# Designs tried in a protein design chat: VH-VL binders against Protein disulfide-isomerase A5 (PDIA5). Part 26

Target 1, 129 residues: Protein disulfide-isomerase A5 (PDIA5), of Homo sapiens (Human) (q14554r378to506)
Amino acid sequence: WMQNPEAPPPPEPTWEEQQTSVLHLVGDNFRETLKKKKHTLVMFYAPWCPHCKKVIPHFTATADAFKDDRKIACAAVDCVKDKNQDLCQQEAVKGYPTFHYYHYGKFAEKYDSDRTELGFTNYIRALRE
Short names: E, the ipSAE of ESMFold2; O, the ipSAE of OpenDDE; V2, 0.75 times the mean of E and O plus 0.25 times the DockQ between their complexes.

## First folded at step 11 (VH-VL; framework fv_cilgavimab)

Design z6 (from y7 with heavy chain S53D; at its last look DockQ between E and O 0.25; V2 from the best seeds 0.51)
Fold by ESMFold2, look of step 11:
Structure z6 (fold): chain C 129 residues (1-129), chain A 121 residues (1-121), chain B 112 residues (1-112)
Amino acid sequence: as target 1 above (129 residues)
Amino acid sequence: EVQLVESGGGLVKPGGSLRLSCAASGFTFEDYWMSWVRQAPGKGLEWVGRIKDETDGGTTDYAAPVKGRFTISRDDSKNTLYLQMNSLKTEDTAVYYCTTDDYFIYGFDYWGQGTLVTVSS
Amino acid sequence: DIVMTQSPDSLAVSLGERATINCKSSQSVLYSSNNKNYLAWYQQKPGQPPKLLMYWASYRESGVPDRFSGSGSGAEFTLTISSLQAEDVAIYYCQQYYSTPTFGGGTKVEIK
């Protein structure tokens, strides 16, 4: 007696479908959401980009490390979505991934250091306050 | 659009008192530190003092020449910053600016138009 | 308090030429934890409030033309206007916000 073979496993959820501490933003809510956070590190990405795929676990872990700090957010914008294309142009995103730091929604600088959990967390912890 | 509008300036005799107001709009006032900066006629800029937002303790700091005579306060429900000036001296004559005080990144990023305080005769 | 010294006190520059303003602090304004210099530059035109030009010494405020640039670190800083325009006639102030805020004495820039 053999049992019926198991159904194939469900497809993996996309990053946005996962229940993580990352704030997934769109053009309609980007500015108002960031205005509520003293510090936001934003990853502008494309889901198909290999460099983005490599960084996603590190950025997700960073968001989880700061999940209990109400002043800090790690956010992501999918620049391939139609509703986000104007936003990514406005923010001068030229390639993927791009990381920007915002203070109460105002752009301060581009993050260009290590794209690892340690790199991201060291940056955030070095901010003056 | 961020706006800061000072009021309450005028002519006052030495030893007198005056209260300045700064009406804020276009940003979440309660999240920001605020400062007063003054400029005597024909002279440079001089920081007067600051008040932090409530989540950072709501405390004040003052420049030495005004400590004990000036008091900064804020009313977040009215989006208004205040400067109470007591025991005024002729050297307090200046245009007084309110400004957002971004100690963390930008410095003094938004400024009002200023209000003139003249302490004389 | 940190003393800020600007030079020159005044500067006359032909239209389209480079203007250079220097600022020295009596002690370092470099915050070692994040490697940022807490030094700002302001422009003040006659009858107007000051306007922020540069923060963190070399970062340009939004809306400021790219002919303005800031450089230096620690205790020595420079504001450069690469091609002076008529609207750049103003007094320029450096200011440290590393500790209790203090301003330089100002540099008046005029067209030669």
Scores: ipSAE 0.599, ipTM 0.866, lowest interface PAE 2.0, mean pLDDT 93
Fold by OpenDDE, look of step 11:
Structure z6 (fold): chain C 129 residues (1-129), chain A 121 residues (1-121), chain B 112 residues (1-112)
Amino acid sequence: as target 1 above (129 residues)
Amino acid sequence: EVQLVESGGGLVKPGGSLRLSCAASGFTFEDYWMSWVRQAPGKGLEWVGRIKDETDGGTTDYAAPVKGRFTISRDDSKNTLYLQMNSLKTEDTAVYYCTTDDYFIYGFDYWGQGTLVTVSS
Amino acid sequence: DIVMTQSPDSLAVSLGERATINCKSSQSVLYSSNNKNYLAWYQQKPGQPPKLLMYWASYRESGVPDRFSGSGSGAEFTLTISSLQAEDVAIYYCQQYYSTPTFGGGTKVEIK
């Protein structure tokens, strides 16, 4: 059939490998990192998840929009990684993507609204009030 | 690691004054409301007062029993919380704790080990 | 100020048995805007400062064992230890932070 001898394209860089303002967190630094931020919106995701892929650009853009505010952070946790499975379970992540709002590192609420840049941005702005 | 270390406690006579300090580390102190909570020997917990962060106005609130006598202040550059206690009374005898104060989600999550203030003639 | 009343003052429970502590507020500490109860529970062991166990009445603080649970809404709340362990011997306090912070009188939990 398609014996195209073309070498497979190089793998696309993972979200973590991309230079963004999103804080990619793991089990070891999750709590301590969130504690340092007044407001953190955390995206729990799986890299293979189509819905996650769809939202990632919006979430990334949101993170960039608030990059100059030291009190605000957008973070992400790859729940597929072995080291993050316990964390995701502890945070009661049942599906992907899941968005949690943390206030000084403590869970405040689940974000279950518009998963667009505008939605995220409006939410975070409202938190500052 | 969050740490709160109280100091300045001791023995003082009624009518005397004492200044407590709370050295904070391991978190962005300037962004937090801080509170003092005291506990008389063998008794329960009693909120003394709080100070807001600068962003929220840096204002203070006090419990009725200490209002007018105690003053809470902070030096963010030194990550230090203070409790100036004047006109001390015997009923002010207590271990005094400094605490972080998350007004939005919870009361007091981090506590120091406390410093004992004894007011006695 | 909102007055917090705990009951009982002291409780002796056998190891592995359920311990139940009640807390009542003189007025509701339920905030209508977010539907959260501004109620916290603390554990204080001898010679130690209090430790936060629960916030928003039923949210378990990180590191707190699953045997601890908080329930209730409005003006009546309960802290439950499903299976009392030796390390659970302490005085427990409820505290509202809906308005000016006030604590309950505390409940001493001992092993029977």
Scores: ipSAE 0.597, ipTM 0.859, lowest interface PAE 0.9, mean pLDDT 95
ESMFold2 (binder alone), look of step 11: mean pLDDT 94; pTM 0.957

Design z7 (from y7 with light chain K36R; at its last look DockQ between E and O 0.30; V2 from the best seeds 0.00; counts 0 for: pae O 4.2 > 2)
Fold by ESMFold2, look of step 11:
Structure z7 (fold): chain C 129 residues (1-129), chain A 121 residues (1-121), chain B 112 residues (1-112)
Amino acid sequence: as target 1 above (129 residues)
Amino acid sequence: EVQLVESGGGLVKPGGSLRLSCAASGFTFEDYWMSWVRQAPGKGLEWVGRIKSETDGGTTDYAAPVKGRFTISRDDSKNTLYLQMNSLKTEDTAVYYCTTDDYFIYGFDYWGQGTLVTVSS
Amino acid sequence: DIVMTQSPDSLAVSLGERATINCKSSQSVLYSSNNRNYLAWYQQKPGQPPKLLMYWASYRESGVPDRFSGSGSGAEFTLTISSLQAEDVAIYYCQQYYSTPTFGGGTKVEIK
């Protein structure tokens, strides 16, 4: 297998195309997926948003930290996709990124603390068990 | 939609027994803690007891007036909560409500319509 | 057990005016791990089950109008109806779920 030296390198995978522990959800599967999780932190984002790009490594690391706990999910919704626009409207997403906490699929609150791995993990670990 | 439907209420003599059922739908019953809450006619609300989800240990807790006389159980395969009431007293006369017991966030977020238990001679 | 005390027992308020209901717990219901107060408010109309209005003291349940608000922390709480409507005539209960659940005695709200 020899790559043509004149060809541009293949495009980098998008966050969604990467093999991370983040659950990338769409309007069709959002509710059914969240109903099965005691705790879900959802990042509503736009791929072009600079603030979103800054947080993605932290949120991805948070998902990895909880990957073995079947009760917890870190999920992401790309609000720019046509199939997700109704969902993002229904969830009252006003800007990017927006972080919501859901308990068995029921909205509990907006996450407004530090947008770092430590901020996210501390929040999840402080939830009542 | 979430729905809880109690049944099994009726008239019972003191010292008798009665079993209440609560049929649940519209949510993943096995993941939820469940409670019974009662209300004597014209009176306030009184928690009776709870049963935790299996994943949280499946244990029960009871209010002092009913401990040792009432037993809460669940059948997750039938989405049904039960309250076995033994050694009934006139002060047990109440409407009995089945509730989801969201200890974690919401408190008692879903309620059935209630079933009346009357204990009299 | 944590004793919940509501005041007043009964409250008459003109349509469109403010109704304020107080609730006091015998112990703090503030959970130190997440700084949330494990206190709920319920509305009950005759012949109906109670309906959850507020959780975590100040968070409104889905479908509850903005005129309902909860405040307070630790052991002292209020439920406020900012502009009383005819459909708000009911008995209101506070309830702690910090430990073994207990309810306040209820407050009947009527139109005067």
Scores: ipSAE 0.638, ipTM 0.881, lowest interface PAE 1.8, mean pLDDT 94
Fold by OpenDDE, look of step 11:
Structure z7 (fold): chain C 129 residues (1-129), chain A 121 residues (1-121), chain B 112 residues (1-112)
Amino acid sequence: as target 1 above (129 residues)
Amino acid sequence: EVQLVESGGGLVKPGGSLRLSCAASGFTFEDYWMSWVRQAPGKGLEWVGRIKSETDGGTTDYAAPVKGRFTISRDDSKNTLYLQMNSLKTEDTAVYYCTTDDYFIYGFDYWGQGTLVTVSS
Amino acid sequence: DIVMTQSPDSLAVSLGERATINCKSSQSVLYSSNNRNYLAWYQQKPGQPPKLLMYWASYRESGVPDRFSGSGSGAEFTLTISSLQAEDVAIYYCQQYYSTPTFGGGTKVEIK
């Protein structure tokens, strides 16, 4: 029914490929990276997860908002990657997305509040107090 | 890699003074509270005192046995923690450890190897 | 200051068996605002400095084997080694950091 099929659009860049302030972490650099930040909010996600897709813009915006604070970081771990499966298991990730707060690399608590930019921002601000 | 290296320990007579140093590396030293913990030979652990980060006021607290005699300070530009010990007593004999101090979440997560202070006549 | 009391002073356990160390505080170290116990466990092997094992009573420090677990709340706490290994021979200390830091007297764990 489409007489003139157009070439499919180029694939959209992955979240990791986008220029954001989100630190995309893998098993090899997860711990050492978190150790350098006083407060890190980590998003464990699967790229195919609809809820993850929904939250990613909010999380990204939050990361950008705190980009100038050297003590704060927003990080993400793609749990679908083979190299991150052990990490996600070690961090007791049971669903997507999962948000963990780390204090100088140590797990502090799971974030189960509002998954919006405002929610994330308020949470991080509270941590700074 | 986080490293804490104590130095300055040695033999001193009662009433004498020593100054211990703790060289820190592998982390943002200025952001951390730091504590000194000591351990007498064959005995348990005893908190000596702490110093907060500058951002949290840089204030110090001391255990009762050392209060008025010991002073904790820090030089963030040198990533170094200090313990000035005056009017030393025989009961101050111990291995002295410097530790990171994150009271908000956990206790003392990183420790140096310690430096021995012996107070004897 | 909060007084920390450990029991027993010494414990001999066969390899592969369970080791249980108790720690009591003279007052609760549970912080009502966040519902967390400000209690840590340390392991000290001969000739070494202490090593942090647990924080907030039941959270394992990174790199700590699963056989180590912390439990309890308020003023009574327990460190459990589910299956004692040779490398677990050490003195273990509990510590509260709810107020001015204080340590328990330590528990020496040996192989029977």
Scores: ipSAE 0.047, ipTM 0.723, lowest interface PAE 4.2, mean pLDDT 92
ESMFold2 (binder alone), look of step 11: mean pLDDT 95; pTM 0.958

## First folded at step 12 (VH-VL; framework fv_cilgavimab)

Design k1 (from z1 with heavy chain T100R; at its last look DockQ between E and O 0.33; V2 from the best seeds 0.00; counts 0 for: pae O 6.1 > 2)
Fold by ESMFold2, look of step 12:
Structure k1 (fold): chain C 129 residues (1-129), chain A 121 residues (1-121), chain B 112 residues (1-112)
Amino acid sequence: as target 1 above (129 residues)
Amino acid sequence: EVQLVESGGGLVKPGGSLRLSCAASGFTFEDYWMSWVRQAPGKGLEWVGRIKSEDDGGTTDYAAPVKGRFTISRDDSKNTLYLQMNSLKTEDTAVYYCTRDDYFIYGFDYWGQGTLVTVSS
Amino acid sequence: DIVMTQSPDSLAVSLGERATINCKSSQSVLYSSNNKNYLAWYQQKPGQPPKLLMYWASYRESGVPDRFSGSGSGAEFTLTISSLQAEDVAIYYCQQYYSTPTFGGGTKVEIK
């Protein structure tokens, strides 16, 4: 046997690996998951994108603010994963980040307002109940 | 694929009653509000009434001409919307459409083919 | 109830030309919280049920050709067909869903 040298500390967990209120979706479960939620705001992103990295804390905080409302979800799709390529193409994602609003899984509009927790929460709270 | 199929239309005399059904498929029926819309021959569209989802209270709203005579109900276990029409009048003669009522965003995004109700002597 | 008034009642337009249909509501249908106009447009072809074209006044329903566009806000709205096609011969209805739903009287579009 050879003892391995002390391994470097594990890298920081990816956003998906963090245990947050964000629903991390893939092509296999996207449609079924969204159909169960009255309101879903979806962030399509690339992990390397600086604009995405700046928004992640805001979007995560938004998900936490609504974590106890069973009708609302904040979801994320990593468009760089091979298994998500078809999904991101089908959803017409042209750049990162892209935010879509879905009502029971049906696309309603692209979110183009402030990419802050306040912007996201104001948007969701302004939806009809 | 969302589908709505109305049934129960026919000929009825004034003062009579008729019950329409709308069979829904291709979506989670219990999550949606549903509306009835009618169209008299050669005329425009007229909203009749709606029933909300159970999560939104399950209550109904009606247009003034049918209030007190028509009752909308739903059976979520059977994915079926109903319209009970009582005290029918000749002006109730129309094609009756059931439609998915997305009050929140889309309006009436899916429609059935309609069922004809004729009220005459 | 909110009264919806469409104009004109009928419209004859040459193939490939622009058709413009107007809709006025007796009250604003703008929901100030989200700045959305709860106004929809429907197309009804002969012998068919209505079909949703536009929601939130200016948002095109999936599968609707891009020659259809909606504009306006508050109480005055238009539906525009930028280049009329033969299959666009239909009756067009506006409808508010800000409150209890009401429809406009319809606009019949014909080829000139």
Scores: ipSAE 0.570, ipTM 0.869, lowest interface PAE 2.3, mean pLDDT 93
Fold by OpenDDE, look of step 12:
Structure k1 (fold): chain C 129 residues (1-129), chain A 121 residues (1-121), chain B 112 residues (1-112)
Amino acid sequence: as target 1 above (129 residues)
Amino acid sequence: EVQLVESGGGLVKPGGSLRLSCAASGFTFEDYWMSWVRQAPGKGLEWVGRIKSEDDGGTTDYAAPVKGRFTISRDDSKNTLYLQMNSLKTEDTAVYYCTRDDYFIYGFDYWGQGTLVTVSS
Amino acid sequence: DIVMTQSPDSLAVSLGERATINCKSSQSVLYSSNNKNYLAWYQQKPGQPPKLLMYWASYRESGVPDRFSGSGSGAEFTLTISSLQAEDVAIYYCQQYYSTPTFGGGTKVEIK
C-alpha cells in the first residue's frame, strides 16, 4: 500500500560476525584449537534457537571476562552449518544449546547448570583452582 | 609422542646430595604440573612432590618425609624438571619417576622410565 | 593426608576368570562441584614404570582393554578384570588425586 516504502533495515550481524572473545570453531579446526587451551567451554548452538539467543549474551560476556587468560577459552560451534554437522554428531550434541567442557581438547563433561554469565564464570573459576 | 626421560641417579653416601633431571618432550611442558614419584626396591609407589605451572603460580608441594630436604624446580625454556635432593638418607633409596601431573582429570598420565638413587654408606 | 587402603595384598586368579581389587580412601574423593571421583588406577609390570589404567574411578585411559573396569564412589572403589589374561600379571595401585596425591599399597595379581 505504501507508494514510497522505506528500505528494510540491514540484517543484524550474526554472532560469528560480531567482534567478541568467543572462538567460533568449525570441523576443520575444532580439535586443533581446543588442544591449545587448558580449559575450554564450548557452546553448541543453532542460530534460530530461542534458548540459544537468550544465552548468547551471557556466554559472550563470560568469554570477554576471561579474554586475557591464555589457558581459558569460550568457543562456539554452529551446528546448523553443513561443515559442522559431523562434528556436532561426533560430540553427541542432541539439543541446543549444549555446553561441553574440554581439557586440552579432551571432553571432560557436559555443563548442565546455570546458563548465566555468573554461572559460566563461577564454573570456569572453579576449573582454575 | 609424550616422552619423559629421567637422569642423574646414582650412588651417594648418607648426608650427601644429588640432583635429578627429567627431560620432557611431545607436549607443551610449561602448561602442565609435574610430579616426582619414588619407589623403594620391592615396595610401593610414594608421591615425593609436585610443581605447578607458572600460570598457576609455580608453587611446590612436598611429602612430609622429604620436606625441607628436597626441592623441585623447572626450566620451561629447556622443558626440564629437576629434583634437588639434600641431606639424603638410606630410606631415600628408590627409583625416582617424573610424571606429568594432570590433577584435574587424569592423575599421572605419563611416566618416565625412572632413575635409581642408592643412598648407602 | 588421605590414606588409601587396598585389598587384597595379593591375588591369584585362573586365566579367564574375574579378578577384583578393592580400594578404600579414609575420606571421600568425590568432588561435589563436578560429581567426579578423583581416583586413578595404575598397572605396573616388572621392570617398568606404572601405567595409567583408569581415571575418575571408572574412565578407561586410551588403549586400555575393555576387560578392565572401575567402579565405586565416595570412599570405596573397585578395579575389575573380567577375564584375566597372561599379560595382566602385574601390581595394581589405586591413587587419589583429590588432595595431596597418595597411593594404595598395591595388589599383586598373579595367575593361579
Scores: ipSAE 0.017, ipTM 0.674, lowest interface PAE 6.1, mean pLDDT 92
ESMFold2 (binder alone), look of step 12: mean pLDDT 95; pTM 0.964

Design k2 (from z1 with heavy chain T100K; at its last look DockQ between E and O 0.30; V2 from the best seeds 0.00; counts 0 for: pae O 5.7 > 2)
Fold by OpenDDE, look of step 12:
Structure k2 (fold): chain C 129 residues (1-129), chain A 121 residues (1-121), chain B 112 residues (1-112)
Amino acid sequence: as target 1 above (129 residues)
Amino acid sequence: EVQLVESGGGLVKPGGSLRLSCAASGFTFEDYWMSWVRQAPGKGLEWVGRIKSEDDGGTTDYAAPVKGRFTISRDDSKNTLYLQMNSLKTEDTAVYYCTKDDYFIYGFDYWGQGTLVTVSS
Amino acid sequence: DIVMTQSPDSLAVSLGERATINCKSSQSVLYSSNNKNYLAWYQQKPGQPPKLLMYWASYRESGVPDRFSGSGSGAEFTLTISSLQAEDVAIYYCQQYYSTPTFGGGTKVEIK
């Protein structure tokens, strides 16, 4: 008598499938989307990256905090997707996660500081001043 | 696509007045500083003045040669930049360019085609 | 106001050769807070408005060919065209936007 194996739990939704304020961008709409925002913090990531997984909740929370500000955006690019490989190369992404700040679509600087909700929030707040 | 289109240029006598307009499109006009830059025939570029965004106070700055005579203003509801030129002098003869002024990063990243102002007796 | 001085006033270079334009500011345009030089380069072709080439001294504007490069820091800057092309014939201007914007006198680049 084979015990009815319990059905495996449904797979966890991907970050993109979650309903958040993070803009998930691809190569086709990256530039155009960024141009419409005064300040955009972009997270370049790989879904399998442990460090990325750790930061994603903080970045998501930050995006949600600024969801009502039309001038601010938090965006993410999955660099593992085939369609995003050229984009990630063009943006000089050398590791994951990488955070870039864009001003109306133009690269301004790399964010290399506190990768917590507080850190991201403080950074964006400073940009608004 | 960002577009800046100047208008209002023409021939005017010394001491006369002229008002230039710049119609902007393709970007959130209200968020940007705007500048006027002029170029006398066969000469270099000269900054005329700027107006800040409303968020940054909406204040204006002018080059010394035009202070007291020129006034820059903007109508964000119309996406239009203005340059009121009074007491015009022959040395004000130039092509006047409207520029998107991104002082934060780029300088003047977009320019109009310019409009010619000729001050002559 | 910060005075910008370009050199030379004119430059004739053979096709495929390097063109070098210098720009000097009367004071440093390096912003200590972000360590960026608020220096731009513009290209102006006959009958056209200026076009932004470089910002922050060494960052290429979108669409600008790789043969254009900017270098320098503080008060001395250089625009280099590694291999001059026919379409590069123009007048080039440096500009500081560290304070009240000021332009260099321009450098006319021609083909020998």
Scores: ipSAE 0.019, ipTM 0.674, lowest interface PAE 5.7, mean pLDDT 92
Fold by ESMFold2, look of step 12:
Structure k2 (fold): chain C 129 residues (1-129), chain A 121 residues (1-121), chain B 112 residues (1-112)
Amino acid sequence: as target 1 above (129 residues)
Amino acid sequence: EVQLVESGGGLVKPGGSLRLSCAASGFTFEDYWMSWVRQAPGKGLEWVGRIKSEDDGGTTDYAAPVKGRFTISRDDSKNTLYLQMNSLKTEDTAVYYCTKDDYFIYGFDYWGQGTLVTVSS
Amino acid sequence: DIVMTQSPDSLAVSLGERATINCKSSQSVLYSSNNKNYLAWYQQKPGQPPKLLMYWASYRESGVPDRFSGSGSGAEFTLTISSLQAEDVAIYYCQQYYSTPTFGGGTKVEIK
């Protein structure tokens, strides 16, 4: 007799494939994209890293909180991708996750505070107008 | 490569006028505030004034000794900063620098070579 | 206006030794929202324009050697050159950009 099982669920999209407010960047577009934003907080990550996985929802929520401000971006770089190896080395990324703040594409400082939505949003809101 | 090149300096008598220009390249000029800083011969640095980006209101600020006599303007289509100096005094004698004014983080991160203004009878 | 006072006006330091320059502001230059001091240091060599060395009091501008460091907070700041080199002979200025920018009077650093 013929069985009609449920179709398998579609694969979960990667963070990069999701339609979030996070700008997913690569070596080819990193500098030009950042130069257009007054403030960018960049998460350098690896998809397999447990610490990165814990922070991704917080960073994604932060990007959503600022989605209507054209001067602000939350961006992510997957350092495991071959095309991003030179970029992550150039930016001196030693571990994951690493968070950098850029002002119009110029590196200003490493973000080392609380890795929660509130921590990220407070940092961005405290930047000088 | 960021470059700032001043021009328009020279010798002028007290009460005269000069207009300085600063040609900018190597960065998105319209996004940044710009300042003028001067240095009298053998003396220290003195901020003269600034003009903000249009996104930040496009307004100007001046140091007290030059307020009412000097006017800063910019032409973003030509990437050029201007300083109109009127009613010049001998104490205005200085090298005038244009600077990229990063009020938010870096301060004056790039400077031109300067142009000399001499006010003498 | 915030008055910036540098000391000393001039100092002579042996090659390879430490040079220390002090800067005091008449008001705090600490921006409470981000906890950053809006204080910069500039180096000016003879016949050249000033060059940015330090921003936010203690952050080194790109390309500036590690022997330059800045410290202090609020109203009192120090620029230190840990091992003076011949190319460090210059006049050094502090400058606040917390409000209407003002500079210190400068400190001339010489070898010997």
Scores: ipSAE 0.593, ipTM 0.871, lowest interface PAE 2.1, mean pLDDT 93
ESMFold2 (binder alone), look of step 12: mean pLDDT 95; pTM 0.963

